Miniprotein binders against q6w4x9r395to579. Designs and how they scored, part 221

Target 1, 185 residues: q6w4x9r395to579
Amino acid sequence: GHCSLEGGSFVTTFDARPYRFHGTCTYILLQSPQLPEDGALMAVYDKSGVSHSETSLVAVVYLSRQDKIVISQDEVVTNNGEAKWLPYKTRNITVFRQTSTHLQMATSFGLELVVQLRPIFQAYVTVGPQFRGQTRGLCGNFNGDTTDDFTTSMGIAEGTASLFVDSWRAGNCPAALERETDPCS
Short names: E, the ipSAE of ESMFold2; O, the ipSAE of OpenDDE; V2, 0.75 times the mean of E and O plus 0.25 times the DockQ between their complexes.

## First folded at step 18 (miniprotein)

Design xl19 (at its last look DockQ between E and O 0.01; V2 from the best seeds 0.00; counts 0 for: pae E 5.0 > 1.5, pTM E .731 < .8, placed apart)
Fold by ESMFold2, look of step 18:
Structure xl19 (fold): chain B 185 residues (1-185), chain A 107 residues (1-107)
Amino acid sequence: as target 1 above (185 residues)
Amino acid sequence: SAEELEREAKELVEKGLEKLRRGDPSGLEKIVEGVRLAVESGSPELIAEIAAKALRLAEELLEQGRYEEAAELVARIAELLIEAGDEDPWAYLMIRWFEWYAEEIRK
């Protein structure tokens, strides 16, 4: 399954449902019992443009009871607050520079993260088939049904991205905005 | 001092966890008081440690079929973490894990 965070504000779920939102917060991108040590993948968004409401992805975080790995747009990778030189390896996670513009986090538990650093900070999440029906968060539930991909943290299927995204906040922050900013719209 | 608050918080939480394991409901209030002391101490690491221990106890309670005890424990801890205004994403992740467990109970 593939989930992507592109263009600073666009998300495509594991079930290929696209949406966009604007918000300044950390959000739970992927939560699954297939991740060891209560692990989760999180996305950090912040203001990015000249428009009052425009936001974009600024960091991706892998968090578990053992690790807090941060990959940020400043191109510094940290674990538990300590900056790390690449390649960086734990028992089951390896972070390395894939190309001059891309970093990769590979794991032994079926999660792969590729982060594009330039020209725009973007992220691509790949999970193995053992994750089917076993995920929650901004990347959806990976059950082959796009109609329930907007399932909130309380288990409620919503019809709008904004209510869904708001439920996955992992911080004290204002509600997300789901609006078109394209002048052609 | 913050160091004294942290030590007292740890002691209260350990006592409360043991009481809840035995089925003594007064353990919940000891854990709650421990969380309040941890928040007052200003130690995000201690707050995260306490939340993780509460989650583990909630898992034990669910495994034993003690659903109402598990739900009360997590609801009280989640309330305190939100009230404290903790910016640490770990606290919110713990809440989301319990929400997942609660949903599995309804199935």
Scores: ipSAE 0.159, ipTM 0.589, lowest interface PAE 5.0, mean pLDDT 79
Fold by OpenDDE base, look of step 18:
Structure xl19 (fold): chain B 185 residues (1-185), chain A 107 residues (1-107)
Amino acid sequence: as target 1 above (185 residues)
Amino acid sequence: SAEELEREAKELVEKGLEKLRRGDPSGLEKIVEGVRLAVESGSPELIAEIAAKALRLAEELLEQGRYEEAAELVARIAELLIEAGDEDPWAYLMIRWFEWYAEEIRK
């Protein structure tokens, strides 16, 4: 499964469903029992302009019982708040520079993350086949059915992205604004 | 126009995916052409969507034991993406993922 966060507010789920939203919160991107130590991948969005529609991804966070790895738009990698030099390796996670503009978080448990730092901060998530049907969050449920990707944290299928996205907020933040998907998408 | 390219890209990819799923080799060429048009359109969102769909098919092909077809699909798409931008994250992820997945499924 492949999930992407692009263009500041565009998401493509593991099931290849595209949608857009504008929010300024931390959202659960991927949660799965396949992630060890109650691991979860989260996306941090913030204002990038003056209008409500000007929001962008500013950080990606992998959080588990043992690690809190933050990759920010400032090209700072931290674990549990401590800045780390690259390549940085834990027991089952490695963060390294893939290219001049891309960082990668590789894992031993079937999760791969690539973060584009510039010109736009974007994230690309790949999960192995063992994650099929066992994922939840903004990246969807990876079951091959796009019609149920907007399943909320409470297990309710929503018809619109706004309520779906809001359900995966990790903190107290304003409600997300839904924007229509590109007609060409 | 970019919009025209995007529409055509989507159409080609959808048709190609269906054909390839059914074992029609012409499907691959349609997918490839669709990816090319998507790249030309300059829409990273569209590329992401197409890449995701293609990889899903690759997974299906692998599960069906159609390893060569899956490999060719991933390789051809990755090649186009690399040609378009040598730092394309999708190309990298596609290749790595495929290699890993192919090994796992053969175990």
Scores: ipSAE 0.414, ipTM 0.755, lowest interface PAE 1.1, mean pLDDT 90
ESMFold2 (binder alone), look of step 18: mean pLDDT 74; pTM 0.695

Design xl2 (at its last look DockQ between E and O 0.01; V2 from the best seeds 0.00; counts 0 for: pae O 10.5 > 1.5, placed apart)
Fold by OpenDDE base, look of step 18:
Structure xl2 (fold): chain B 185 residues (1-185), chain A 105 residues (1-105)
Amino acid sequence: as target 1 above (185 residues)
Amino acid sequence: SAEELEREAKELVEKGLEKLRRGDPSGLEKIVEGVRLAVESGSPELIAEIAEKALRLAEELLEQGRYEEAAELVARIAELLIEAGDDPWAYLMIRWLEWYAEEAK
């Protein structure tokens, strides 16, 4: 399963459902019992301009009981608040530079993350087949059905992206705004 | 050993890339075998390195008008990576192919 966060406000779920939103919060991208130590992948969005529609992805965070890894737009990789040199290795996670513009977080438990640092900060999440039907968050539920990807944190299927996205906020933030996805993005 | 696999993988890929650059179709098969070995080695860094080199060659091939060869190179590697367990580079390669499909029209 492949989930992408592109163009600042575009998301494509594991089931390949595209949607767009504008929000300035931290959102849960991926939760799953397949992630060890209560792990979760999160996306941090912030204002990139003066208007409410000018929002962009600024960081990706993997958080578990053992690790906190932050990949930011400033090419800073931190673990538990400390800057780390690349390649950074833990028991199950390795963060390294793929290219001059891409970082990768590789894991031993079937989660992979590629982050494009420039010119646009973008993230690409890949999960193994063992995650099928067992994922939650903005990346959807990875069950092959796009119609139920907008399942909230409470297990309710929503018809709009805004309500869906808001349900996955990891904090008290303003409500997200929904826009239609540009298929050419 | 993993290290031996990595060395062999690198060698095959380098030879393959050079052959393919020269228009020798056997180069692709060497690259493919190299990717297999890289996957077997369990080195994400190596996979990343190979994938990046492949994409660079693909771009070079495009500049030379060798569109089909570029697409085939990327597609073959992507397929292997997907089969191996949905590597992030596979995703990027798929996106590249999608872009290619649109631009090659």
Scores: ipSAE 0.005, ipTM 0.195, lowest interface PAE 10.5, mean pLDDT 86
Fold by ESMFold2, look of step 18:
Structure xl2 (fold): chain B 185 residues (1-185), chain A 105 residues (1-105)
Amino acid sequence: as target 1 above (185 residues)
Amino acid sequence: SAEELEREAKELVEKGLEKLRRGDPSGLEKIVEGVRLAVESGSPELIAEIAEKALRLAEELLEQGRYEEAAELVARIAELLIEAGDDPWAYLMIRWLEWYAEEAK
């Protein structure tokens, strides 16, 4: 399955459902029992566009009992707050520079993350078939049906991307907005 | 010291988990106190360990139909972690509780 975070907050789910949102928060991108130690992949968004309502990806976080790996747009990789030189290896995770513009996090548990650093900070999540029907978060539920990919953390299918995205917040932050407040209005 | 806080936090959490598992509601307050000590110790690894142990008990409680106890356990811990610095485990624990609750039904 493939999930992508592209451009100024465009997401394509594991079931190929595209959507866009505007928010300044950390969100749960992928939650699955297939990730060891109650793991999850999270995405951090912030304002970064020149237009008044754009947000974009600024970091990706892998969190589990043992690790908090942060890959940020400034090309710094940390684990549990400590900066790491690449290639960086744990028991089941390797982070390395794939190319001059791309980093890769490879794992032994079927998750692969590729982060494009330039020209735009983007992320590409690949999961093995064992994840089918076993995911939740912004990347959807990977069940082959796009009609329920906007399933909230409470199991409610929403018709609106913003309500869906808000349910996956992993921080004390404002609700996602379709548009920012215009200072002239 | 941080080591003393970690030791005390682990002891309180383990005792509280066992009490709550057996239906003694005072176990929850022991867990909460243990989480406070873990936060004070500044150990992210200990917080993650406590979160996972609490999730295992919550899963057990859900299988037993003890939904309110499971929800209160996770909510109380998450509240402390949010107050302490908006720890991402606070949110992930809630999402795992919701997942386990769906599975138990």
Scores: ipSAE 0.660, ipTM 0.814, lowest interface PAE 1.0, mean pLDDT 85
ESMFold2 (binder alone), look of step 18: mean pLDDT 79; pTM 0.752

Design xl20 (at its last look DockQ between E and O 0.04; V2 from the best seeds 0.00; counts 0 for: pae E 3.7 > 1.5, pTM E .720 < .8, other shape alone 3.229 > 2.5, placed apart)
Fold by ESMFold2, look of step 18:
Structure xl20 (fold): chain B 185 residues (1-185), chain A 107 residues (1-107)
Amino acid sequence: as target 1 above (185 residues)
Amino acid sequence: SAEELEREAKELVEKGLEKLRRGDPSGLEKIVEGVRLAVESGSPELIAEIARKALRLAAELLEQGRYEEAAELVARIAELLIEAGDEDPWAYLMIRWLEWYAEEIRK
């Protein structure tokens, strides 16, 4: 399964459902029992321009009972607040520079994260087939059905991205707003 | 002091968990007070530890067929953690785990 976070706050879920949102918060991308030690992958979005509705990805966080690995747009990688030299390895996770512009976090539990640092900070999440039907968050539920990928943290399928995204906030922050395509709105 | 709050919070939570294991519903009130003290102590790690212990007990209650007790425990802890976790992504993550677990045990 593949989930992507691309420029302009675009997300494509594990079931290939695309959406866009405008919010400034930390959001849960992927939560799954397949991730050890209550692990989850999170994304941090912040205001990115002079337009009040423009937001972009500024960091990706892997958080578990033992680790808080932050990969930020300033190209610094930390674990539990301490900057780390690359390649960086824990028992189950290796973070290394894939190319001059890309970092990779490889794991023994079927999660792979590739972060494009330049020219635009973007992230690509890959999970193995054992994750099917066992994910929640902004990357969707990975059940092969796009109609319920907007399932909230309370288990309710929504028809709009904004309600879905707001339910996955991991902080006390403003609600995400979906921009309508009508320029006269 | 923060150290006194942490010690007191741990004691209340352990006592409350033990009471709930034995079927004494007053244990929930002790856990709630313990969480409140943990929040006041300003220790995100202690709050996360309490949440993990509550989740473990909820699983035990579920195996014993005590579904209503498990649901009440998870729901109350989730509410307290939401109020406490304004700047702590770990607290929000634990809330999402408790919510998922509560959803799975809803009859």
Scores: ipSAE 0.280, ipTM 0.661, lowest interface PAE 3.7, mean pLDDT 79
Fold by OpenDDE base, look of step 18:
Structure xl20 (fold): chain B 185 residues (1-185), chain A 107 residues (1-107)
Amino acid sequence: as target 1 above (185 residues)
Amino acid sequence: SAEELEREAKELVEKGLEKLRRGDPSGLEKIVEGVRLAVESGSPELIAEIARKALRLAAELLEQGRYEEAAELVARIAELLIEAGDEDPWAYLMIRWLEWYAEEIRK
């Protein structure tokens, strides 16, 4: 399954459902029992302009019982707040520079993350087949059905992206907006 | 009745949240009591709702520099959810996030 966060506010789920939202919060992208140590992948969005539609991804966070790895748009990689030199290796996670503009987080448990740093901060999440039907968050449930991708954290299927996205926010932040206007990236 | 418990739980939590926002320490205990009532009511939805409200307040407290109060609130909510066998993934992750964040912002 492939999930992408592109263009500042566009998301394509593991089931290949595209949607967009405008929010300035931290959101759960991927939560699954297949992630060890209660791990989860999160996305940090921030305001990139003056309008509500000017939002962008600014960081990706992997959070577990052992690690809190942050990959930010300024190319800083931290674990539990401490800056790390690349390549950085934990027990089952490796973060390294893939190209001059791309960082990669590789894992031993079927999660891969590629982060494009420039010109637009974007993220690409790949999970193995063992994750099928066992994922939650903005990346959807990876069950081959696009119609139920907007399942909230409460297990309720929503018809709109905004309510879906809001259910997965990890913070006290404003409600997400669903607009047709392209955000600034 | 379950409905009565739910109503009371909501009332206590709302009152508690307001008090705690104002710096009244009695607010914490009201929130805790509200969560207990929610657990007793057997409504997972209510538990989740209340817990999320409390955790969002904790986030606000952290943003305001009220680290100790936030930490205490998070700890108490976490304990209650564990005792209740709560499986809300949002709450779980939020707790972990807040715990980490609280440590980081103190540096």
Scores: ipSAE 0.135, ipTM 0.589, lowest interface PAE 2.5, mean pLDDT 89
ESMFold2 (binder alone), look of step 18: mean pLDDT 72; pTM 0.666

Design xl21 (at its last look DockQ between E and O 0.01; V2 from the best seeds 0.00; counts 0 for: pae E 10.1 > 1.5, pTM E .713 < .8, placed apart)
Fold by ESMFold2, look of step 18:
Order: C-alpha cells, then structure tokens, then sequence
Structure xl21 (fold): chain B 185 residues (1-185), chain A 106 residues (1-106)
C-alpha cells in the first residue's frame, strides 16, 4: 500500500483516496498493530506562506516506546533528540540517503518511508500486505474501500476531510477552522 | 506530596488489576481512581506505566476468552488518558487503545 504527502498539504491514502487539508499541527499518519512497541508515524505541518491556507509538511516522526526518529526539512535526522549521521541504524530501522534529494527509512517490519528533501519537502509511505485492514490515521484504513477512509480516531466515518483530519491531531493545537479565524494569536 | 500521590496511585492500580483478574468488576473503579491520582501527581511516566499494565491485563483476558472485559478495560484506560495527556505519545496510545477495543468486539 502507498500513502503520499505532497506539497500544498495534499494526501493520498493507502486506498488511493486523495484529499487536501489546511492545518498547523502534528497529525497521526499511521497506527497499526503491525508496528512494534506501539509505533506510529506522524507528520508535522506548519504555515508556509502569508495566508492561513498555505501549510506544508515540515517533518515526519516515527514514534514508538523505543524511538523518536525525526526527519525534518532542515535535513537533520534525530533519534530521541540526538542528531545522527547517515546511514543510521537501529535494531530494526535503517535511515540512509537514497539520492542527493531523498532520504529513506527502511524497517524490518514492513514500513518504508521515503522523504524528498528538495525542492519541496514531501513524504511517501509504503506498507507491506500484512498491514491490509490494519491501519488507522491520515493514510486511511487500507481495506480497499475509499468510502470509509475518513474514519476518525473515535471510529466514526466522516464525510469531510477537515473533521477527519482534526480527529487525528497529536498535540494541543486549535482546529483548522479556528486557525483560519485567528491565525495571529 | 507528588511522591505520596504516586505511591497511592500505584497501590490502587495493582489492587484494581488483581480484582479484574479474578472477575471482580469493582477493580475497574480502583484503577480509575489510581489514574486520577497519577494525573494529580503530574507524572506522565506513571500514567504510561499504568496504561502498559492495563494493556498486559487485557491480553491476559483475551487469552482467557474474556473479550468484553478486555474491551471495556481498554476503552476506559483510553478515556482516562484523554483526560490526562497532551503529549504526542499519549495521543498515539489513546488512538491505538480505542481501535483495539473495537477490534476485540468484532
């Protein structure tokens, strides 16, 4: 399955459902029992222009009970706050430069992340077939049915991307509509 | 003191877990009170420890075929973490636990 995070806050789910959102928060991209140590993949979005509707991806985070690997647009890779030279390897994760413009995080548990650093910070998530029907988050549920890909953190299928995305916030940040009405305070 | 609250929270949670193992539903309320004390103590580490213990008990209940008890425990811990946590790890655990409870009942 393939999930993509592309410029202008565009997302395509594992079931190929495209959507766009505008928010400045950390969001849960992917949760699954197939990820060890209660692992999750998260995306950090921030304001990228002069208007509240211009947001972009600034970092991708893999978080588990053992690791907090941050790949940020400044091209620095950290684990638990410490900067790492590439290639960087843990027991089951390897982060390396795939090309001059792309980094790759490969794992032994079927998750692969490719991050485009330039010209625009973008991310591409690939999961193996064992993840089918076993995922939640902004990347959807990977069940072959796009009609329920907007399932919230409370298990409710929503008809709009904004309600779905707001439910997957991983931090104390206002809802996207609130940010649109009060972007400066 | 924070240390006294933490100790009391741990004691309540352990007793609650033992009661649930034996099939005594009053154990859930003891766990709830323990989590509230852990929140008051200001210890995110203790809250995570309690969630981990509750998950281990839920796994034991599943192995014994006690699916509804496992799902209820998982759901209740997720709700308590929602009241207590602001960090990304807590949010991730909440989403996992809520989803897990749904899968158990299927």
Amino acid sequence: as target 1 above (185 residues)
Amino acid sequence: SAEELEREAKELVEKGLEKLRRGDPSGLEKIVEGVRLAVESGSPELIAEIAEKALRLAEELLEQGRYEEAAELVERIALLLAEAGDDPWAYLMIRWLEWYAEEIRK
Scores: ipSAE 0.005, ipTM 0.239, lowest interface PAE 10.1, mean pLDDT 76
Fold by OpenDDE base, look of step 18:
Structure xl21 (fold): chain B 185 residues (1-185), chain A 106 residues (1-106)
Amino acid sequence: as target 1 above (185 residues)
Amino acid sequence: SAEELEREAKELVEKGLEKLRRGDPSGLEKIVEGVRLAVESGSPELIAEIAEKALRLAEELLEQGRYEEAAELVERIALLLAEAGDDPWAYLMIRWLEWYAEEIRK
C-alpha cells in the first residue's frame, strides 16, 4: 500500500483515493496494530502563505513509546527532540539520505517513508501486505475499497474529506477546509 | 546547456504565471513551454517545482471561476510530465493531475 502527501494539500490513500484539504494541525496518517510500541505516523501541516488555503506539509513524525522521530522541511531529523546525524539508526528504524533531495525512513516492521525535501516538502508512505485492512488515519484503511477510506477515528464513514480529516487531528487546531471552490459549480 | 534550459524554463513559467493571473491567455503557452524545457533539462527538481507552481495556479484559476483555463493547464501539464520518464514523483503527479482535470471538467 502506498499513501502520498503531495503538493502541500493533496493526499492519496493506500487504496488510491485522492483528496485534498487545508489544515494547520498535526494529523494521524497511519495507525495500526502492526506498528510496534503503539506506533503512529503523523503529518504536521502549517500555514505557508497569507490565505487559509495556503497550507503545506512541514513535517512528518513517527511516534511510538520509544521514539519520536521528526523529519522537518528544514532538513532536520530529531528523535525525542535531539538532533540526529544521518544515517541514524535505532533499534528498528533507520533514517538516511536517499538522494540529495530525499530522505528515507526504513523500518524492520514493514513501514517505509520517503520524504522529498525540495522543492516541495512531500511524503510517501509504503506499508507491507500485513497492514492490509488494519490501517487507520488519513491514509485510509488499505482494504481495496476506496468508498470507505473516509472512515473517521470513531469508525464513521464520511462523504467529505473535511470531517474525515478533522477526526484524525492530534491536537487542538482549526477545522480543516476542503477546496474553496467547487469545480462543478 | 542544462543550466540554460533551467533558467529559460523558470523565466517562461514566471512570465506565464503573471500573464495568466492578469487574465492574459497567452500565459498558458508560456507555462507549457517552460514545462517542456524543464522536462528537456532532465532536472527532476525543476520539473517538480514548475509543475507545482502550475498546479497552484490552477487552483487560483478555479477560485476565480476560470474553470476551462484551469482544466487546460492541468491537462497539458500532465501530458508533458508523461514525457519525463519513469520518475516516481512525476508518475504520482500525473495521476493527481489527471484526477484533478477530471474533477474540473465535471
Scores: ipSAE 0.021, ipTM 0.368, lowest interface PAE 4.8, mean pLDDT 85
ESMFold2 (binder alone), look of step 18: mean pLDDT 73; pTM 0.670

Design xl3 (at its last look DockQ between E and O 0.01; V2 from the best seeds 0.00; counts 0 for: pae O 9.7 > 1.5, pTM E .726 < .8, other shape alone 2.696 > 2.5, placed apart)
Fold by ESMFold2, look of step 18:
Structure xl3 (fold): chain B 185 residues (1-185), chain A 106 residues (1-106)
Amino acid sequence: as target 1 above (185 residues)
Amino acid sequence: SAEELEREAKELVEKGLEKLRRGDPSGLEKIVEGVRLAVESGSPELIAEIAEKALRLAEELLEQGRYEEAAELVARIAELLIEAGDDPWAYLMIRWLEWYAEEIRK
């Protein structure tokens, strides 16, 4: 399965459902029992222009009971807050420079993350077939059915991307329901 | 103070978890009371700790075949903790609780 985070906050799920959202928060991108130690992949979005509708990916985080690996747009890779030289290896995870513009996190548990650093920060998530039907988050549920890819953290299928995305926030940040007025929007 | 709220919340939660582990249903109300204090304290670290402990107990209950007790625990705790934490780990633990609640109801 393939999930992508591209350009102007565009996401394509494991079931190939595209959507766009705006937000400045950390979101759960992929949660699955197939990831060890309660692991999850998270995406950090921040303002990229003059309006709140201009947001972009600024970091990807792999988080578990053992690890907090951050790959940020400043090209620094940290684990549990400590900067690491590449290639960086643990027992189950290797982070290395794939090309002059791409970093890769390879794992023994079927998760692969490729991060494009330039010209814009983008991420590509690949999971093995064992993840089929066993994922949640911004990348969807990987069940072959695009109609329920917008399943919230409460298990409710939504028809809009904004409600779905807001349910996957991993921080105290404004939701779409909070009033925001911009005379230029 | 926030520090006193945290200490009190932690004591209530621990007592409630132990009661539930033994099969005493009154433990849930103690946990609920402790969670409310933890939310008032505004400590993401405490929220993460409570969510993680609740998740571990839910797993234990499921292994013992105590599905209805596990469902009530995870649903009630998740409901009270929504929007409360600021730490990504705390939110992840809450999202695990919510997923467990959904799966148990199936």
Scores: ipSAE 0.455, ipTM 0.771, lowest interface PAE 1.7, mean pLDDT 81
Fold by OpenDDE base, look of step 18:
Structure xl3 (fold): chain B 185 residues (1-185), chain A 106 residues (1-106)
Amino acid sequence: as target 1 above (185 residues)
Amino acid sequence: SAEELEREAKELVEKGLEKLRRGDPSGLEKIVEGVRLAVESGSPELIAEIAEKALRLAEELLEQGRYEEAAELVARIAELLIEAGDDPWAYLMIRWLEWYAEEIRK
C-alpha cells in the first residue's frame, strides 16, 4: 500500500483515492495494530501563506511508546526532541539520506517512509501486505475499496474530506477546509 | 552510459519545460524524449524528479488558464512514467499525475 502527501495539501490513500484539504494541525496518517508499541505516523501541517488555502506539510512524525521521530522541512531529524545525525538507527527504525533531496525512514515492521525535502516538502508512505485492512487515518484503511476510505476515527463513513480529516486531528486545531472549486469548472 | 543518459534527459526536460512555459508546443516533445531517456537510464530518482517538475508546470499552466496544455502535459507524462517500475515515490507520483490529468479534463 502506498499513501502520498503531495503538493502541500494533496493526499492519496493506500487505496489510491485522492483528495485535498487545507488544515493547520497534526493529523494521524497511519494507525495500525501492525505498528509496534502503539506506533502511529502523523503529519504536521502549517500555514504557508496569508490565505486559508495556503497550507503545507511541514513535518512528519512517527510516534510510539519508545520513539518520537520528527522529520521536518528544515532537514531536522529528532528523536524525542533530541537532534540526530544521519544515518540514525534505533532498535527497529533507520533514518538515512536516500538522495540529496530525499530522506528515508526504514523499519523492520513493514513501514517505509520517503520524505522529499525540496523543492516541496512531501511524504510517501509504504506499508506491507500485512497491513491490508488494518490501517486507519488519513491514508485510509487499505482494503481495496476507495468508497470507504473516508472513515472517521469513530468508524463513520463520511462523504467529504473535511469531516474525515478533522476526525483524525491529534490536537486542538481549527477545522479543515475542503478543496476549492476546480478552476476548470 | 547511465550517467550520460541522465544528463541528457535532464537537459531535454529542462529545455522542454521552458519552451512549454513560453507556449512553444515543441516543448512537450522534448519533455517526452527526456522522460524516455530517464526511463532508459533506470533512475527512479530522476523519473520522480521529472514527474514532479511536470506536475508543477501543469499547476502553473492551470493558474494561467492553459487547461488543455496542462492536461496534455500531465497525460503524456503519466503515460510514459508507467514504465518507471515499482519504486515507491515514482509509483505514487504516477498515480497522482493520472488522477490530476483526469481532474483537469473535467
Scores: ipSAE 0.006, ipTM 0.221, lowest interface PAE 9.7, mean pLDDT 84
ESMFold2 (binder alone), look of step 18: mean pLDDT 78; pTM 0.748

Design xl4 (at its last look DockQ between E and O 0.01; V2 from the best seeds 0.00; counts 0 for: pae O 9.8 > 1.5, pTM E .744 < .8, placed apart)
Fold by OpenDDE base, look of step 18:
Structure xl4 (fold): chain B 185 residues (1-185), chain A 106 residues (1-106)
Amino acid sequence: as target 1 above (185 residues)
Amino acid sequence: SAEELEREAKELVEKGLEKLRRGDPSGLEKIVEGVRLAVESGSPELIAEIAEKALRLAEELLEQGRYEEAAELVARIAELLIEAGDDPWVYLMLRWLEWYAEEIRK
């Protein structure tokens, strides 16, 4: 399954459903029992302009009971708040430079993350087949059905992205604004 | 054209997957050719899709006790992705394939 966060406000789920939203919060991208130690992947969005529609991805966070790894737009990689040099390796996670503009977080449990640092901060999430039907968050449920990707944290299927996205907030933030996906994107 | 290559790639892969599932070794070669065409088409998305399908089949093969075939399938796909370049999706999938190959060997 491949989930992408691109263009500052575009998301494509594991089931290949594209949608767009504008929010300035931390959102859960991926939760799954397949992630060890209650792991979760999160995305941090912030305001990039003066209007509510000017939002962008500014960081990706992997959080578990063991680790808190942050990859930010400033090309800073931290674990539990401490800056780390690359390549950085923990028990099950390795963060390294893939290219001059891309960082990769590789894991031993079927999660891979590629972060494009420039020119636009973007993230690409890949999960193994063992995650099928067992994922939740902004990346969807990875069950091959795009129609139920907007399932909220409470298990309710929404028809619009705004309520769906809001349900996956990891903090007290303003409500997300829904926009239609640009067909040219 | 790129579109033609993509269509042909998909067709070959689907046929190959089905053949391999049935135990026909020619299936693997069809998959390989399909991946080559996908690479030629310049579509990282297609490459990733094909690789994922291969992984799914590998899992099926493992469930059937066909470990060698699963390993070969994953290995051959990985080799092709190495040649495909450094596209983020392709590279990511390659890493996944490599990881999976290790799991198969266990």
Scores: ipSAE 0.005, ipTM 0.234, lowest interface PAE 9.8, mean pLDDT 87
Fold by ESMFold2, look of step 18:
Structure xl4 (fold): chain B 185 residues (1-185), chain A 106 residues (1-106)
Amino acid sequence: as target 1 above (185 residues)
Amino acid sequence: SAEELEREAKELVEKGLEKLRRGDPSGLEKIVEGVRLAVESGSPELIAEIAEKALRLAEELLEQGRYEEAAELVARIAELLIEAGDDPWVYLMLRWLEWYAEEIRK
């Protein structure tokens, strides 16, 4: 399964459902029992201009009981707040520079993350087949059905991206927007 | 002190988990009070530790067919974690509790 976070706050789910949102929060991108130690991927979005409807990805976080690995747009990688030299390896996770513009986090538990640092900070998530039907978050539920990919944290399938995205926030943050704010709104 | 809050929270939660595991319903209120003290202490690490223990007990209760007890445990802890504020780790624990609540209703 493949999930992508691309410029302009575009997301494509594991079931290939595209959507867009605008928000300035940390969101749960992928939550699954297949990740050890209650692990999850999170995406951090922040203001990318003067308008509240202009937001972009600024960091990707892998968070578990053992680790808080942050890969930020300033190209710094930290674990639990401490900057790390690349390649960085734990028992199950290796973070390394794939190319001059891309970092990769490879794991032994079927998760792979590729982060494009330049020209635009973007992220690409790949999960093995053991994750099918066992994911939640902004990347969807990976069940082969796009009609319920907007399932909220309370298990409710929504018809709009904004309600879905807001349910996955990991902080007290302003509501997300599905589209650029109309100047007259 | 914050250290005293943490110690009391851990003790209440452990005692409450043991009582609830044995089928003593008074254990739930002890867990709830322990979580409240952990939130007051402001220790995200302690809150996450306690939430994980509650999730594991909920799994055990489900395996034993004790659905009503599991549902109440998960619902009560989730409500307290909503009050815990702005820590991403605490929000992740809340999302786990919400997922377990959905699975219990199935």
Scores: ipSAE 0.428, ipTM 0.752, lowest interface PAE 2.1, mean pLDDT 81
ESMFold2 (binder alone), look of step 18: mean pLDDT 75; pTM 0.707

